# Designs tried in a protein design chat: VH-VL binders against Protein-tyrosine-phosphatase MKP1 (MKP1). Part 8

Target 1, 143 residues: Protein-tyrosine-phosphatase MKP1 (MKP1), of Arabidopsis thaliana (Mouse-ear cress) (q9c5s1r149to291)
Amino acid sequence: ECSKVADHIYVGGDAVAKDKSILKNNGITHILNCVGFICPEYFKSDFCYRSLWLQDSPSEDITSILYDVFDYFEDVREQSGRIFVHCCQGVSRSTSLVIAYLMWREGQSFDDAFQYVKSARGIADPNMGFACQLLQCQKRVHA
Below, E stands for the ipSAE of ESMFold2; O stands for the ipSAE of OpenDDE; V2 stands for 0.75 times the mean of E and O plus 0.25 times the DockQ between their complexes.

## First folded at step 1 (VH-VL)

Design u07 (framework fv_unasnemab)
Fold by ESMFold2-Fast, scan of step 1:
Structure u07 (fold): chain C 143 residues (1-143), chain A 122 residues (1-122), chain B 107 residues (1-107)
Amino acid sequence: as target 1 above (143 residues)
Amino acid sequence: EVQLVESGGGLVQPGRSLRLSCTASGFTFSDYWMDWVRQAPGKGLEWVAEIRSKAYGGTTYYAESVKGRFTISRDDSKSIVYLQMNSLRTEDTALYYCARGYSSSWYGFDYWGKGTTVTVSS
Amino acid sequence: DIQMTQSPSSVSASVGDRVTITCRASQSISNYLNWYQQKPGKAPKLLIYAASSLQSGVPSRFSGSGSGTDFTLTISSLQPEDFASYFCQQSYSTPYTFGGGTKVEME
């Protein structure tokens, strides 16, 4: 399933990442591949790619890459483009980055951003370590 | 009404350069992908190059036969798409059409100009 | 590159005839196939896009079908203005490629 979570952000898994027709039908222009060591950039001649090497592990540090990811999302938005963000299943890694972006850009709490994403994509479920990192980011904003 | 007008064609020696222009009117040019398609005398259609809208990254794509020799570009403020043709070969002889993507070129070309003729001859 | 094989290369037909033109892709292109009509001395005109969608202003006697690798353009009852060349084109992947064309000629 390819889920629209914002006007310029779509989330899915490897099944959608491999399906050029689904990507084209949703007007995707850019792809953020969160699992570059597992999934290749399938359609480099048709879409603009950026790849990350994220493990779906509580010990993975997503906090250190968040601002680079936010800059990329904003660049795509400024171009009136549409980004497809994916990992293997579209459950934890890709959804965590999108939740973080909504927290940052819209000033939402973790709970609000998570529930918003979950309403668009029912299987969204950040791993415990990612959830803790995003809650910590929320606390830092208050400080 | 949608209108595409090509210009810049002519007779040129092998190895020389030509720059084709296509002036668009009657629509919001910046929203559309623009392509060049050529047709050799008495032959079929051959896609040459594409430039996408800013929303799709403004990226460019080329047929293998012209890669490294041709450059497609656009000026959205003037509603013009260009095709810079370098190192021309006799097999580049064709009528060159400017075409507009149907929302995107993924759904075909809904409008074409009348074409401009390029003849490369020794 | 995706190769498009179009058949027949020419067909002789009379007004009122049903004309069928086929196009085959060397790999699956889903429904990203377009059909064009070209009359002598004129630019091509889009007839069908997305394999089966009729372009605005095109008569309903034209129809397209197929998906994946095999596609068909049908003219249900040929009219005098339909004598022309027809080309299929895949827009699934760059480089976009056209079929060799079919000339529909008067018998």
Scores: ipSAE 0.012, ipTM 0.647, lowest interface PAE 8.8, mean pLDDT 89

Design u08 (framework fv_unasnemab)
Fold by ESMFold2-Fast, scan of step 1:
Structure u08 (fold): chain C 143 residues (1-143), chain A 125 residues (1-125), chain B 107 residues (1-107)
Amino acid sequence: as target 1 above (143 residues)
Amino acid sequence: EVQLVESGGGLVQPGRSLRLSCTASGFTFSDHYMDWVRQAPGKGLEWVAEIRNKANSYTTYYAESVKGRFTISRDDSKSIVYLQMNSLRTEDTALYYCAREGYYDSSGYYPFDYWGKGTTVTVSS
Amino acid sequence: DIQMTQSPSSVSASVGDRVTITCRASQSISSYLNWYQQKPGKAPKLLIYAASSLQSGVPSRFSGSGSGTDFTLTISSLQPEDFASYFCQQSYSTPYTFGGGTKVEME
């Protein structure tokens, strides 16, 4: 399923990532592939790609890449584009990045952002390591 | 060692029903789109139906010739995809193949990378 | 629906020959075209995907080319195991459609 989480952000799994008609029907212009070591950039001639190599493991450090990801989301938004963010199933890696972005942009707590994403995509479930990292980020942004 | 094994075919009279099964092994079944493709005796290939994975809400697509009569479904816990065939017609006589949509390749997109050996459906009075 | 026209319907060839099969789509499908081989009594086998990408394990004598509406499958130096039927298929949109097939038979 291709889930709309924000006006310019959609989340899904690899099945959507390799389905050009779903991507075109949703007006997608940019794709953030969170699993570059597994999934290729399927439609390089049709979309702008950025690929990350994120393991769905509690030990993976997503904190170090968050601002680069936020900058990418903002660049796409500013040019009136739409970004599709995906991993293998759209459960942990892709949803964690989108949750982080909503926390940063909207000033939401982790729990509020997570529940918001989960309401748009019922299977959203960040692994415990990602959840802990995002909770740490919540502390840092509260000045 | 990817394997797809179809079963459930047979001889059936027009207007009756059959259910085909395809048991998958050797890969993470729940990650993949699955399709049914048929081939009438001595003829070419005709796509019948597709079912997507859980991440895509098990969305289904059908060829117009079978829409409303056939239903594709899957059981990820058993790694089986099904094709329920109702109101069968003589024109549905064919060898029915189960096929997998492939990925995890650095060189692009390919839809049907593995096929089963097929199960024969004969609709005749 | 996208119509796939494949030609020729059959070609007679000898071992060592170069064989060319063509496929035409009724509308542009970019490079979303696949080629399959089917031997008598067997299931189809994927040879080429994305118009020109060789599937792992397929001999290098097989190659694909084309984009948009016109596509070609080439078999260089035909081998005994290559006498079979070949089908093109568009993966651009559902319903997925196949060409009518080309039978490569011995002269």
Scores: ipSAE 0.000, ipTM 0.508, lowest interface PAE 15.6, mean pLDDT 85

Design u09 (framework fv_unasnemab)
Fold by ESMFold2-Fast, scan of step 1:
Structure u09 (fold): chain C 143 residues (1-143), chain A 120 residues (1-120), chain B 107 residues (1-107)
Amino acid sequence: as target 1 above (143 residues)
Amino acid sequence: EVQLVESGGGLVQPGRSLRLSCTASGFTFGDYAMDWVRQAPGKGLEWVAEIRSKYYGGTTYYAESVKGRFTISRDDSKSIVYLQMNSLRTEDTALYYCTRGLYYYGMDVWGKGTTVTVSS
Amino acid sequence: DIQMTQSPSSVSASVGDRVTITCRASQSISSYLNWYQQKPGKAPKLLIYAASSLQSGVPSRFSGSGSGTDFTLTISSLQPEDFASYFCQQYYSTPYTFGGGTKVEME
């Protein structure tokens, strides 16, 4: 399932990442691969890739990469592109980065951004550690 | 000032070779795919070849009509893309354009072209 | 190869006219379609990318629409500088293919 979360952001898992037709039919131009150590950049000749090595573990640190990811999403948007963000199943890692972006860009709380993403992709479920990190990020941003 | 300048065209006899060059300036050359597009006199546009950036594997693609005869290559240190044309045919007579490619923009920057005439 | 069929091959029009050019792909190309303008003796200029996105510096009288297999370029009110040839191009997959072109000429 390739889920449209925002005008320029789509989320999915490895099954979609492997399917060039689905990616092209959804107008994808850029891919953020959150699981570079598991999934290769399948179609690096056809899409602009950025790969991350994120474990789906509460101990993984996502806050250190958030602003680089936000800059990437904004660059893609300014160029009228569409980014597909994926991990293995599109449940935790990819959705956590998108939730963080919406919190930052729209000034939303974690819960509001999470519910918004969940309305577009019902299986979205950030792990507890990611949720806690984003809540801490929220406190500093809204200070 | 983003520019592409083609060179190397000329009059050549069938069966011979020519090498076209395209010098880029005003942008980070190595980050972009580069393409060659040709246009025969009074005819439409025909895509010839593409070379991807090193970040996308530096892969090359060709139109079926030139596959095996033409080779696209690049020198990122000099900001030049090349088209080596072997076993030229009269059907290869065209104005050859160098273009900058983006997967979502298509070809947003074009040179003025260099003319290749294949005849005896 | 994906074939691009463009129509009409030529159209005679007057300044102020609405001009519509159609492009049809032999298979679905989603929105991976560009429109180019070419004036005599000049290189092509990108007008529209991703089927409907206007390139910087291109007048708003130009618009693109469509997705899948059927695409349209519209010039809402033709200006003297718009008499030119127009080409569609799919970039869904290599080999990239262009339509046959449409010449917009003065009536």
Scores: ipSAE 0.006, ipTM 0.545, lowest interface PAE 13.4, mean pLDDT 86

Design u10 (framework fv_unasnemab)
Fold by ESMFold2-Fast, scan of step 1:
Structure u10 (fold): chain C 143 residues (1-143), chain A 124 residues (1-124), chain B 107 residues (1-107)
Amino acid sequence: as target 1 above (143 residues)
Amino acid sequence: EVQLVESGGGLVQPGRSLRLSCTASGFTFSDYAMDWVRQAPGKGLEWVAEIRSKAYGGTTYYAESVKGRFTISRDDSKSIVYLQMNSLRTEDTALYYCTRVGYDYVWGSYFDYWGKGTTVTVSS
Amino acid sequence: DIQMTQSPSSVSASVGDRVTITCRASQSISSYLNWYQQKPGKAPKLLIYAASSLQSGVPSRFSGSGSGTDFTLTISSLQPEDFASYFCQQSYSTPYTFGGGTKVEME
């Protein structure tokens, strides 16, 4: 399923990432591939790609890449583009980055941002380590 | 009038190098992706390489048969696209066409203009 | 890579004949399929893009149809200038791939 989470952000898994028609029908211009070591950039000539190498593991460090991801989301928004963010199933890795972005951009708590994303995509479920990292980021952003 | 003029072809020994050039006129060159497509004598068409516009990152793509040996590049100030061909093999013998890539988000990509081609013969 | 299979490899026809050429993709390419004409000694020329859209300046006797994996190019009434080779090409993903070509030659 391809879920619209924000005006310029869509989330899904590999099944959507492989389907040019679904991507085009949703007006996608940019793709953030969170699993570059598993999924290739399927449609290099059609979309602007950025690939990350995130493992769905509590030990993976997402904190160090968050501002680069936020800058990318903001650049796409400023261009009136639409970004599709994906991992294998669109459950943990891709949703964690989008939750972080909403926390940063809207000043929301982790719980509020997570519930917002979950309302748009019911299967959203960050792993425990990602959740803990985002809770720590919540404290530091406003310190 | 859109024109694409290829040059640089010739006879070359296996293992050597050639650089092809394609001079474009009649359109805003910097807005378009440019491709090379080749055709072996009496055979069909084979896509070789693409270079996107700088607005799309200036990224390059290659057919597996030429990857690591050929390099596509462009000079937007001169409206020229190049194909640097290294480590040439006899199977690279072909007429090489320069093409402009028409692109529409809805309709996809298509090669809307082609040059007349330049012949590359790789033989001992 | 997406394989494009084109048939027939050649067809003998007379002026006024209806000619059909088929192209099959090894996987669904939606409608991202182009057709090119190549006359002897000349560069290819775009005829049809997006499976069925006729390029400006191309005569209406040319038409394309199909979606997914099966596509057809039709020439409704063959003219002398139509004796040429025809190639399909998928633009769904790189590497772009062409069909093997169909030569339309005089009977």
Scores: ipSAE 0.044, ipTM 0.705, lowest interface PAE 6.4, mean pLDDT 90

Design u11 (framework fv_unasnemab; at its last look DockQ between E and O 0.04; V2 from the best seeds 0.00; counts 0 for: pae E 13.6 > 2, placed apart)
Fold by ESMFold2, look of step 2:
Structure u11 (fold): chain C 143 residues (1-143), chain A 120 residues (1-120), chain B 107 residues (1-107)
Amino acid sequence: as target 1 above (143 residues)
Amino acid sequence: EVQLVESGGGLVQPGRSLRLSCTASGFTFSRYAMDWVRQAPGKGLEWVAEIRSKAYGGTTYYAESVKGRFTISRDDSKSIVYLQMNSLRTEDTALYYCTRGYYGDYFDYWGKGTTVTVSS
Amino acid sequence: DIQMTQSPSSVSASVGDRVTITCRASQSISSYLNWYQQKPGKAPKLLIYAASSLQSGVPSRFSGSGSGTDFTLTISSLQPEDFASYFCQQSYSTPWTFGGGTKVEME
C-alpha cells in the first residue's frame, strides 16, 4: 500500500506509516504526515518528520501551504531522499498535495496529474473541495 | 495585507479578570490557527495559547502556567480571537501579541501587542 | 515540555562581523526549529523556519543549520539593521517554546 509516485515520492495511509519495515524497505528518509491530529510521528528517531493538520473536508484550504510543501519535496529530491506522504487512508489529503506538486513541477493539468497519481495509486480520490481548489489555482501553480 | 490588531489590555489588580481581543483582516481567518504569545518587560517570548481552525475541531492548547485560568476562543464570522484571562497574577504582566499560526510550523504574522499590567 | 537553551544571551559586535547564535533543545526536535528577529519596540519577525529555510524577503546573509538538538543562526556580515534580539522556537510539540533570546548590540 506504499505507492511509488515519483523517484522521491511515495504515498500511503496510516497502516504503512506504522510499519517501519515497509518504510525502510522503500528507502524512506522523510515523512510528511498530513494528519498530525490523528497519526503520531511513529518513528521519530528513524525519519525526518514534518506534520500538517489537514482534515478531509471540502472546506479545508490547502492552497495556502502548497509552495511550502513544494519546497520541502524539492529539498528531499535534491538530497536524494525519499519522502513518504500520508494521511489516514492515502486517498485524499496526501494525494492532493502530490497532484499539486506534479502540476507545479511537471506543468501538468490537474486531470493529467490526477491520472498519473491514480495510475500509481488506484484509490487516489481527492475530495471535491481539494479538486476544485487545484483546478482554480492551476494558472498560478503553473507560473 | 495581513493585519492583526489587539485590544483590551490595561491595569488590573491580582485576582481580577480581563478579556483581550484580536481583530484579523487580509486573509482567510477561518483557515488558520491563531495564537497568543506574551513578553514580560525586558524578557523573552512565552507562548500562551493556541486555537486551531474549525476544520481541526477548534482544538485549544495552553501553556501550563495559564491552564485553568485562561480561555482562548474565536469567532470566525467576525475574524476575532479572544483571550479570557481569569484569576490574574502579577506574573501575567506582559505585552500580549496575537499571532497567526501556520499549522504547527511557525508564526508568520504578529500584531503590535496590547499591554496587561497586573499590580496592586 | 521541551526546554530551549539559547546562547549567548548577548553579543557586542560591529558592522561587518560574523555573528553566530546557538540554540539547544532538551530533546530531539528533528528540524522543527524557527528563528525570529525582534527590533526594539516592535513585534518579532520570522527569519527562518524548519531550521534552515529562509523566509521570503529575508536577506541571504542570514542562514540556519542544525537538526536534532543543536541549531545555529549565522549572520555572515552584520548590517546596521541587524542590531536586534533573536529568538529560537521549537514547533515539534506543544507547548511551543522559545529560547531565552540573544541581544545583538553595537560595540
Scores: ipSAE 0.006, ipTM 0.525, lowest interface PAE 13.6, mean pLDDT 86
Fold by ESMFold2-Fast, scan of step 1:
Structure u11 (fold): chain C 143 residues (1-143), chain A 120 residues (1-120), chain B 107 residues (1-107)
Amino acid sequence: as target 1 above (143 residues)
Amino acid sequence: EVQLVESGGGLVQPGRSLRLSCTASGFTFSRYAMDWVRQAPGKGLEWVAEIRSKAYGGTTYYAESVKGRFTISRDDSKSIVYLQMNSLRTEDTALYYCTRGYYGDYFDYWGKGTTVTVSS
Amino acid sequence: DIQMTQSPSSVSASVGDRVTITCRASQSISSYLNWYQQKPGKAPKLLIYAASSLQSGVPSRFSGSGSGTDFTLTISSLQPEDFASYFCQQSYSTPWTFGGGTKVEME
């Protein structure tokens, strides 16, 4: 249930976030908690945490936090760490951030990045507002 | 090259305070956790304290034996990590090492250590 | 707290010998075990992390194995510079804890 969706990036839900054994067995070093208002940082002493307060709503603005998230992913990558990105179910919020990162880092289109993530985690399904925001980001990068 | 240089050790009486410093160079200090590990004369290694990077809240963690007495802190602008030791006990006598922590996975670089002797 | 039991406490060996040191955790720690070498009067040096990953610059005669609770450090052909103390350390859960150490002595 803990899905390796990209190099050194893993996605899951709250069930995995609560299970230190699953996290440790997958070599996780860093955790990006997308739902800080719902889920606490369960193992603060054992992992490096960063928490966001993202609502799974089409009206939530994810573009304003993307570069902070990318900086975090790059810090983890430079340290040869492994990051676990989670929300409640690992469907929309966490997958949207990973899709955005792949678009930025690898120069992929939204559709290519989304299909890549979906091939690793079949339930990945960004809400329509997040998808729209990422498509707009793609347009600006290509211009 | 990575270098860690400890200072501040000495001979102190029980109940007094001492502050250790560790100056780091050769890496981006602000991105790493820093730890203190001690070794009593002729004994093994004991982890004492850890401070995470400021980017991740600068959270601190302590061994039960030193909680409430020791405080770890850092100054990223100077690349220094500190260990403030209060209410010292004879069992705190040890060589104190500064180490670079790789996100809880291992201690990849160690300083030469600074000696703390607590004796009446 | 996770307790680390290391054995033997000391071993006498000659250059060219195969030396094996073991470490046992009081609970499963997966592969979160590190090995350090400490020469007299010197700071510890990281040899192996994640149970079996050799740190850059460490000679290939050093190897680590094991998972769960039982771990082994092997020196396949002991060299003069390998006479030292060796410590295991678990990185599964805070507080970080070390084994009692093994002193590898000449003859």
Scores: ipSAE 0.231, ipTM 0.760, lowest interface PAE 4.9, mean pLDDT 90
Fold by OpenDDE, look of step 2:
Structure u11 (fold): chain C 143 residues (1-143), chain A 120 residues (1-120), chain B 107 residues (1-107)
Amino acid sequence: as target 1 above (143 residues)
Amino acid sequence: EVQLVESGGGLVQPGRSLRLSCTASGFTFSRYAMDWVRQAPGKGLEWVAEIRSKAYGGTTYYAESVKGRFTISRDDSKSIVYLQMNSLRTEDTALYYCTRGYYGDYFDYWGKGTTVTVSS
Amino acid sequence: DIQMTQSPSSVSASVGDRVTITCRASQSISSYLNWYQQKPGKAPKLLIYAASSLQSGVPSRFSGSGSGTDFTLTISSLQPEDFASYFCQQSYSTPWTFGGGTKVEME
């Protein structure tokens, strides 16, 4: 399903990514595809796309892309748009980036941000590598 | 009141260029996609091009029949949308309508059109 | 591209008649279908959007139905001002495409 996490942020998996009706019904304007190597930009002429090539692996470095992702989220917000962030299942990669954004933008702890996302997306479950990276970011932000 | 006023149409020879303009008023121009739709004499409607609002990426889209030849652009500060038409062909002859769209869902306001005639 | 097949191309009717126009999409477009009215020498006018939503100011005698591939525009009781051409248009994906049109003429 297309899970609303924040006013301008929605999260989901490929099943939603390839369903234009769901996306339009939710007022989506921008899409962040976390898995560009497996999922295409299905509706290039309908939404603004940005694709990442993230592996769902603990060894994948998400910290190096976080600020670029934050900038994208902020650009969408400033434009009064709505962004759909998706990976394959909407479990780890997409939710991790949204969690990171909430931590950064709102100063939330990882636990608080995670619970917030999980309340909207019940299946949210960042892999341990992503969780550790985000916790490390938390220490840096709150230092 | 929403108003769309097209201009720039005329008679040109094949291979020539023409630039259409559409001046919009009565609404927040920057929030809307703008489209060009044409209608050949006695024929149906054909979508030509669309330019999205900045909120939707400001991206442009074209009908296959005009790709590489036509360019749609907008000036939000002036509330104007343009259609630069290059390498014109006889089959481009039509009344060109400027129309307002919201995310491409529908065209709720239309101008009166400007006539483009391409003939040798 | 999505092709829109509209039928009939023309229909003769009298005031008070029920008029039905059909539009078929080459693939499913969900409910992303609009109907326009065009009178001679005038620009098209939006009548129905999202297959069945009546545009503001449009008389209730106009209605739209359908989903997926088959859609219908109905004028329950034709009025003199309804003699015009009508076009369907899919808004599911670019390129946006129109039906060939239906001319409603006086019998």
Scores: ipSAE 0.020, ipTM 0.672, lowest interface PAE 5.1, mean pLDDT 93
ESMFold2 (binder alone), look of step 2: mean pLDDT 93; pTM 0.948

Design u12 (framework fv_unasnemab)
Fold by ESMFold2-Fast, scan of step 1:
Structure u12 (fold): chain C 143 residues (1-143), chain A 123 residues (1-123), chain B 107 residues (1-107)
Amino acid sequence: as target 1 above (143 residues)
Amino acid sequence: EVQLVESGGGLVQPGRSLRLSCTASGFTFGDYAMDWVRQAPGKGLEWVAEIRSKAYGGTTYYAESVKGRFTISRDDSKSIVYLQMNSLRTEDTALYYCTRDLYEDYWGYFDYWGKGTTVTVSS
Amino acid sequence: DIQMTQSPSSVSASVGDRVTITCRASQSISSYLNWYQQKPGKAPKLLIYAASSLQSGVPSRFSGSGSGTDFTLTISSLQPEDFASYFCQQSYSTPYTFGGGTKVEME
C-alpha cells in the first residue's frame, strides 16, 4: 500500500518499491530509499534515487540527516515532483523522516504530525529512539 | 537471550494430520515474522511457510509443495507459532525448524533457529 | 520460482586454506542473498545477510560479495570449526529458496 501523506510525499514499503506500475500510477518522480543496504534502486532509469542506510534501531541517529532529507523533499516539491519514501514496510524509518519534515515544514508538534501520518498510513509507528529524537527537535523550537 | 522451542513432531501415517508448535522467548514476539523451514534426512533446506506480524496484516506465505495442505498461524499472547499439517505425504518427512526473521519489518533473513522437531510420515 | 544453484557440492580443504563457494540465482535478486552454516546435528546459523553484511558474532574470516545473479562466500583462512555445510538463500521474493549446499570437508 502506497500512502499519500502530503501533496508531494508518498510512503510505502518494499512491495511498492518493487512495483513500477504503482509508482508510475501515483506520478512518482523521485524515490528516497531508507534501506540502501537491503533494497536496491530498482528502476534507476525511470526515477531519481537517493539512498540512506538506516537501521530500525533506537540507537540510530536520524537527527544528523534531517537537514539533508528536508532539502531533498523541498527540491522535489519545487520541481513539482512527487517523492516515494520507503523502508522495508513503511512503519518506522520512512515514516519518522516524513513526520520530522511535517514538524519542520508545517510547524506541527510531534503528536500532531504523527497522528496526521498515522491517519494516512495506519501502520506508522516510529521506534522509541526516533520518537525521542523528534520530541527533542520539537523542544528546541518551542523552548 | 532469544530461544525458539519446537514440539509436536512424531510418527504419523500418510493422509493424517499433525500440528507443530514453536514457543518463543527473549524478544517481542508479536513484532517479528516467523517461518518454518524443513530438512529431509541427509538433504538440504526447504522453506515451508511464513507468517508476518499483525502490523503487516498477519499475511501468510507457503511453498508450492505444501500450499493447500499446511496452515501457519500464531498466538501472540502466548508467543507461539503453529504449523497445521494436513494430508501428510511420505515426502513431508523431515526435521522441522522454527525461525525468526532478522528485521521486524523485513523478511526472509533467518537469524535464530530452534533445534527442530522430527516428523516421520510412514506406514 | 527463483532457482538457486550452488557450486561446488563439496570441497576438501585443509586448515589455513582459502575456501570460496559460489551461488547463482536464475534471475536478478539484487543483494537479497543470505549465507548459512550448518554443522552436523545442529540447526543452521546465519553468517551473512544482504549479500555482504556480517552477522553479529561471526568471525571476520567470513565474507560475502556479489549482486544480481552471482554471489560468493569466502573463508579467508579455514579453521577446524569451519568444516560444515554452507547454504545460500534468496530473500528477494516468496517462495524463499535455498541453494543445494556445499559441504566443506577435511582433506
Scores: ipSAE 0.000, ipTM 0.524, lowest interface PAE 15.4, mean pLDDT 86

